# VHH binders against A disintegrin and metalloproteinase with thrombospondin motifs 9 (ADAMTS9): the designs that were tried, part 6

Target 1, 201 residues: A disintegrin and metalloproteinase with thrombospondin motifs 9 (ADAMTS9), of Homo sapiens (Human) (q9p2n4r1735to1935)
Amino acid sequence: LPQNCKEVKRLKGASEDGEYFLMIRGKLLKIFCAGMHSDHPKEYVTLVHGDSENFSEVYGHRLHNPTECPYNGSRRDDCQCRKDYTAAGFSSFQKIRIDLTSMQIITTDLQFARTSEGHPVPFATAGDCYSAAKCPQGRFSINLYGTGLSLTESARWISQGNYAVSDIKKSPDGTRVVGKCGGYCGKCTPSSGTGLEVRVL

## First folded at step 25 (VHH)

Design y1 (from s4 with S31R)
Fold by OpenDDE, look of step 25:
Structure y1 (fold): chain B 201 residues (1-201), chain A 120 residues (1-120)
Amino acid sequence: as target 1 above (201 residues)
Amino acid sequence: QVQLQESGGGLVQPGGSLRLSCAASGFTFSRYSMYWVRQAPEKGLEWVSTITGSGGSTYYKDSVKGRFTVSRDNAKNTLYLQMNSLKPEDAAQYYCAKEPYWGDHTEFIRGQGTQVTVSS
């Protein structure tokens, strides 16, 4: 059985993009092969829950008073704030790219991402310029349930920026992660040192 | 290098007026919202006012509304705070600050401040 999309081409003579079953770490997984007409096809994992639970957001509102965290940190569109943070954006994901050699998600691949607002935001990333008072509003959500994959314990996030704060929660099985990140201006991203490593369930 | 320099502070009696200035350099002044903050002894940093880059919108702390007026001269790269009807509780070190932007990984940038004292 093929172990990557390139082997699918070689063994099956396939040239069309689509879902294929690959042997990954001893188990058969369904992988979407993109670029099958090229010499360098890429592997993607189709997210069962799609856009609704797989998204990344840089929140666009900024408080007039950067020293406060109003409403106990709850997001409100009617806040004493402006929506003028130009780096803001919202991206949702139907598929995510995976490097099968390193078993890491390539978070910056947006081939099958939809940016509904503002600028594209990488997978598993969130941020804002909302406040300097530990009041994160940016969100990201990861749901790998049904894919046969889960994040490993080594998967870590780093906070970057001024007064950056993050609150990240991972399910025990590693299939679900949600995060709130932000600052003045701040974000959270997967650590480049550890990457966003996944394992086969 | 972003630089901010406050001036105009001093000693005034209650009910008096002061006009603070903030000279800005090292960035495109008109692109950024600016704000004033103050810090009284043994108190934390307190937001006073914000003005957008163009000067089209201004926002104030409730306790200073109607008394303080923020303005800016983008041609001179200068931020102002007109303070009227000053009260003892307005006494503080006043700082101007620049709102950060994505890519401006610069910490809460403010000047050295200017001291405002309100006393009979």
Scores: ipSAE 0.748, ipTM 0.912, lowest interface PAE 0.6, mean pLDDT 94
Fold by OpenDDE, fold request of step 26:
Structure y1 (fold): chain B 201 residues (1-201), chain A 120 residues (1-120)
Amino acid sequence: as target 1 above (201 residues)
Amino acid sequence: QVQLQESGGGLVQPGGSLRLSCAASGFTFSRYSMYWVRQAPEKGLEWVSTITGSGGSTYYKDSVKGRFTVSRDNAKNTLYLQMNSLKPEDAAQYYCAKEPYWGDHTEFIRGQGTQVTVSS
């Protein structure tokens, strides 16, 4: 059985993009092969839960008073704030790129991302410029359930920016992660800088 | 580099008026919202007022509404705070600040401040 999309081309004579079954770390996984007409096809994982639970957001509202965290940190559209943070954006993901050699999700690959607002936001990334009072509003969500993959223990996040804070929760099995990130201005990104390490379940 | 310089502070009696100025340089002034903060002795930094880049919108702390007016002259790269009906509790070091955008700086950017004293 092929272990990557290039081997699919070699063994099966395939040249069309689509879903293929690959042998990855001893398990048969469904992988989307993109660029099969080229000599360098790329591997993607289709997310079962799609856009609803796989998204990244840079929140666009900023408080008039940057020294407070009103409403106990709850997001409200009727807040004493403005929606004028131009770096804001919202991206959702149906597929994510995986490097099968390093077993990492390439979070910066946006080929199958949909940006519905503002600027594109990388996978597993969130931020804002809401407040300097530890009041994060940016969100990201990861759901790998049904893909056969999970994040490893080494998959971590770093906070960057002014007064940056992050609240990130990972499920015990590593298939689900939700995060709130922000600052004045601040964000959270994968700590490795190259992506998120995954394992086969 | 971003620079802000406050001026106009002084000693006034209760009920008096002062007009603070903030000279800005090192960035496109009109592109950024600006705000005033103040710090009284033994108190933390508190927000006073915010004005948008164009000057089209202004916002105030409740305790200064009706007494303070924030304005700006983008042609002169200057921010103002007109303070009327001053009270003893308004006494503080006043700072102007630029609202941040991603990558602009790693801390609050404000000047050295100007001292406002209110005493009979």
Scores: ipSAE 0.850, ipTM 0.945, lowest interface PAE 0.5, mean pLDDT 95
Fold by ESMFold2, fold request of step 26:
Structure y1 (fold): chain B 201 residues (1-201), chain A 120 residues (1-120)
Amino acid sequence: as target 1 above (201 residues)
Amino acid sequence: QVQLQESGGGLVQPGGSLRLSCAASGFTFSRYSMYWVRQAPEKGLEWVSTITGSGGSTYYKDSVKGRFTVSRDNAKNTLYLQMNSLKPEDAAQYYCAKEPYWGDHTEFIRGQGTQVTVSS
């Protein structure tokens, strides 16, 4: 049974992009193989809950008064603010790339992401430049439920920037992570040392 | 290197006027919004006003609206605050500040400020 997309080509004679079942760590996992007409096909996981629950945001609004955290930190469309942060963006994900050798998500592969606003934002990343009062507005969301994967306990985030703050909530089973991150200016990203390691359920 | 230098403070009677200046260098002044903030003795930092990079939009703390006017001269790299009808509660050290960008690790206040004192 094939263990990566290159083996699907070799063992099955397949040359079409699509979903294939692979044996990963002794378990069956459904993997989307992309670039199957090439010598270097790539492995992706199709996200069952799709782009509504899998997204990354660098929030684009900045307060007129950067010394406050209005509305107890809640986001409002009617804030006293300007939408002028040039690093802002919003990306949502239908599939994510996985390195099957290391079992890590490759957050910077945006092949099956849609950027609906501003700049592309890597998977599992959020930030803003909203306020100096530690008032994070940027959000990311991860939902791996139904994919056969969960994040391992080694997956962690690092906050970077001036006045940076993050609030990250992980489900006990490792299938759901939500984050609220920001600064003046600030971001949160997966730690480079641990990345986003997953296991097959 | 970003440099901000405030000037124009002084002692004034209630109802009087002052004009503050902020000389800016080390960055493309017209590209960034600028702020005036103030700090009274034993009080925290208080936002006063904001002006956009082009000077097209201005915003004020409610208590200074109608009395203070922020402006900028992008050819001279200078930010101004015209303060009229000054009240004792306006007495503070005044600072200008530059809006940050991603990767800007500069602290919010960089200058020495300029003291505004409203007597008697």
Scores: ipSAE 0.656, ipTM 0.881, lowest interface PAE 1.4, mean pLDDT 91
Fold by OpenDDE, fold request of step 26:
Structure y1 (fold): chain B 201 residues (1-201), chain A 120 residues (1-120)
Amino acid sequence: as target 1 above (201 residues)
Amino acid sequence: QVQLQESGGGLVQPGGSLRLSCAASGFTFSRYSMYWVRQAPEKGLEWVSTITGSGGSTYYKDSVKGRFTVSRDNAKNTLYLQMNSLKPEDAAQYYCAKEPYWGDHTEFIRGQGTQVTVSS
């Protein structure tokens, strides 16, 4: 059985992009192979829950008063704030790229991402420039349920920026992660820099 | 290098007026919203006012509304705070600050401040 999309080409003579079953760490997983016409096809994991629970956001509002965290940190569009943070964006994900050698999600690959607002935001990343008072508004959501993959225990996020804060919650099985991140300005990204390590369930 | 320098502080009686200035350099001034904060002894940093890059919108702390006016001269890279009807509770070190953008800087940027004292 093929272990990557390149092997799919070699073993099956396949040249079309699509879903294939690959043997990954001893288990059969469905992987989307992209660029099968090329010598360097890429592996993607189709997210069962799609963009509804797989998104990354850099929040675009800024408080007039950066020294406070109003509404107990709750997001409000009618806040005493402005929507003028130009680095803001919202990206949702149907598929995510996986490096099967390192077993890491390539968070910066946006081939199958939809940016509905502003600038593209990498997977598993969130941020804002909302306040300097520990009031994160940026959100990210990861749902790997149904993919056969989960994040490893070693998966961590780092906070970057000024007054950066993060509140990240991971499910016990590692298939679900939600995070709020922000600062003045701040963000959270996976500690790997390029990806999140996953394991086969 | 981003630099901000406040001036115009001083001693005034209650009901008096002061006009603070903030000279900015090291960045495209008009592209950034600016704001004033103040810190009184034994108190935390307090937001006073914000003005957008173009100067088209201004925002104020409730306690200073109607008394303070923030403005800017983008041609001169200068931020202003006109303070009228000053009260003892307005006494503080006043700082101007630049709203940050990701990648511009990694710290809270403000000047050295200018002291405002209100005493009868």
Scores: ipSAE 0.867, ipTM 0.952, lowest interface PAE 0.5, mean pLDDT 95
Fold by ESMFold2, last read:
Structure y1 (fold): chain B 201 residues (1-201), chain A 120 residues (1-120)
Amino acid sequence: as target 1 above (201 residues)
Amino acid sequence: QVQLQESGGGLVQPGGSLRLSCAASGFTFSRYSMYWVRQAPEKGLEWVSTITGSGGSTYYKDSVKGRFTVSRDNAKNTLYLQMNSLKPEDAAQYYCAKEPYWGDHTEFIRGQGTQVTVSS
């Protein structure tokens, strides 16, 4: 079986975008091949749980009082706040791009993402500018269950910005990650050193 | 660089008034919400008031509402706090602060502040 989308073209004579089974690290993996009419097709993983469980958010509300973390850190629709953070956005994902040489998710490829509000937000990224009191409101969610992939133990997040803080929870099996991230202003994103590495289950 | 300079503090009697000013430079003043915050000796930083970039909305800590008025003159790049009916609990070092944006590395408190002392 082919080991990347370019080999699908060469070995199978395929020229159409679609789902193909590839042999990756000795195991079968279903990969969506995009750009098959070109010399440089791209590999994507279709997310079984889709947009509802795979999203990235930079939260757009800011507190009137930037020195506190009200509601014990809970998000409230009736907060004393205003929706005016210009860097805010919300993106959800049907597919994610993978580099099969490094086995890393390419978080900045948004070809199969939908941005429903504000700016596009890369996969596995969250942030806000809610308060200076380390009160993270931005959220991301990753659910790889059913894709044949899990995150390796080396996947780490970094926080960036003033007063930046993150609370990131990874499932033991590496298929689920949720994060709350923010600052004044702050974001969390996968570490450039480790990237967002996956393995074939 | 972002610069904020507070002025207008002083010693007043209970019930007196002061007008604080905050001169701003180094950024497009009208784009950002501005805050007044204060700090009494050995106390944490306390929020007082917020005004939006256009000046269209204002917000106040409950204990100062009705006594303090925040305003701004975007043509002069100046933020104001009119403080009436001053009480001993209002005594503090007052600072203005700028709302941050993504990529802003500036600390929240930028100026030296201005001292407000209330005593009889």
Scores: ipSAE 0.652, ipTM 0.884, lowest interface PAE 1.4, mean pLDDT 92

Design y1 (from s4 with S31R)
Fold by ESMFold2, fold request of step 26:
Structure y1 (fold): chain B 201 residues (1-201), chain A 120 residues (1-120)
Amino acid sequence: as target 1 above (201 residues)
Amino acid sequence: QVQLQESGGGLVQPGGSLRLSCAASGFTFSRYSMYWVRQAPEKGLEWVSTITGSGGSTYYKDSVKGRFTVSRDNAKNTLYLQMNSLKPEDAAQYYCAKEPYWGDHTEFIRGQGTQVTVSS
């Protein structure tokens, strides 16, 4: 059985982008093969829960009073704030790219992402520039449930920027991660050393 | 480098007035919102006022609204705080601060501040 999209093409003569079953670490995994017309097709995982549960945000509002964390850190549409953070963006994901050699998610591949606001934001990334208090507003969400994959324990986030704060919650089975990240200005991203490693369930 | 220098503080009776100035250099002043903040003894840093880069919008802490006016002169790279009807609770070290952008390593408080003392 094929172990990557190039082998699907070579062994089965397939030339169409689409879902194929691959043998990954001794188990069958459904992989979307893109670029099958080329010599270097790419492997993607279709996210069963889609855009609503798989997104990355750099929040665009900033408080008039940068010294406070109002509403116990809850986001409010009626905040005393202005929408003027130029690095802001929101991206949501139907599929994510996977490097089957390293078993890592390639967070910067946005081919099957939609950026609905501002700048593209890589998978598993969140940030803001909301206040100098510990008041993170940027959010990311990962839901791998139903894909046959989970994140390994090695997946770590790093906070970057001034006054940076992150609150990252991982489910025990590694299929769900939510993050709440920000600073003045600040972001959280997967550590380049650990990446977002996955395993086949 | 970003430099902010506050001036114009002093001793004033209750009900009196002062004008604070903040001389700015090392960045494109008109691109950034600016803040006035203050610190009284044994208290944390307290926000006073915000003005947008163009000067088109201003915002104030409730307790100073109607008494204080923030303004800026983008040609002179200078931020101002006109303080009228001063009260003893306004006594503090006053600082100006620049709104950050992504990748900005500027500390929030950069200047020495200027002392406002209200006594009667």
Scores: ipSAE 0.678, ipTM 0.891, lowest interface PAE 1.2, mean pLDDT 92
Fold by OpenDDE, last read:
Structure y1 (fold): chain B 201 residues (1-201), chain A 120 residues (1-120)
Amino acid sequence: as target 1 above (201 residues)
Amino acid sequence: QVQLQESGGGLVQPGGSLRLSCAASGFTFSRYSMYWVRQAPEKGLEWVSTITGSGGSTYYKDSVKGRFTVSRDNAKNTLYLQMNSLKPEDAAQYYCAKEPYWGDHTEFIRGQGTQVTVSS
């Protein structure tokens, strides 16, 4: 059985992009092979829950008063704020790229991402410039349920920027992660030390 | 490098007026919203007013509405705060600050401040 998309080409003579079953770490998983007409096809994981629960956001509103966290940190569009943070954006994901050698998600690959607002935002990333008072508004959501993959225990996030804060919750099985991140300005990204590593369930 | 320099502070009696200035350099002034903050003795830093880059929109702390006016001259790279009907509770060190943008200036950048004292 093929272990990557290149082997699919070799063993099956396949040249079309599509879903293929690959043997990954002893389990048969469905992987989307892109660029099968080329010598360097890439592996992607189709997210069962798609855009609804797989997205990354840099929040675009900024408080007039950057020294406070109103509404107990709850997001409100009618806040005393402006929607003028130009670095803002919202991206949702139907597929994510995976490096099968390192078993890491390539968060910066946006081939199968849709940016519905502003600038593209990498997978598993969030941020804002909302307030300097520990009031994160940027959101990201990861749902790997149904893919056969989960995040490892080593998967962690780092905060970047000034007055940056993060509130990240991971499910016990590692298939679900939700995060709030922000600062003045701040963001959270997967740690570069380990990357966004996944395991086969 | 971004530089901000406040001036115009002083001693006034209750009911008096002061006009603060903030000279800015090291960035495209008109592209950024600016704001004033103040710090009174034994109190934390508090927001006073914000003005957008173009000067088209202004926002104020409730306690200063109707008394303070923020403005800017983008041709002179200068931010202003006209303070009328000053009260003892307005006494503080006043700072001007630039709103940050990711990849530009993300620090809480402000000047050295100017002292406002209100006393009879």
Scores: ipSAE 0.856, ipTM 0.948, lowest interface PAE 0.5, mean pLDDT 95

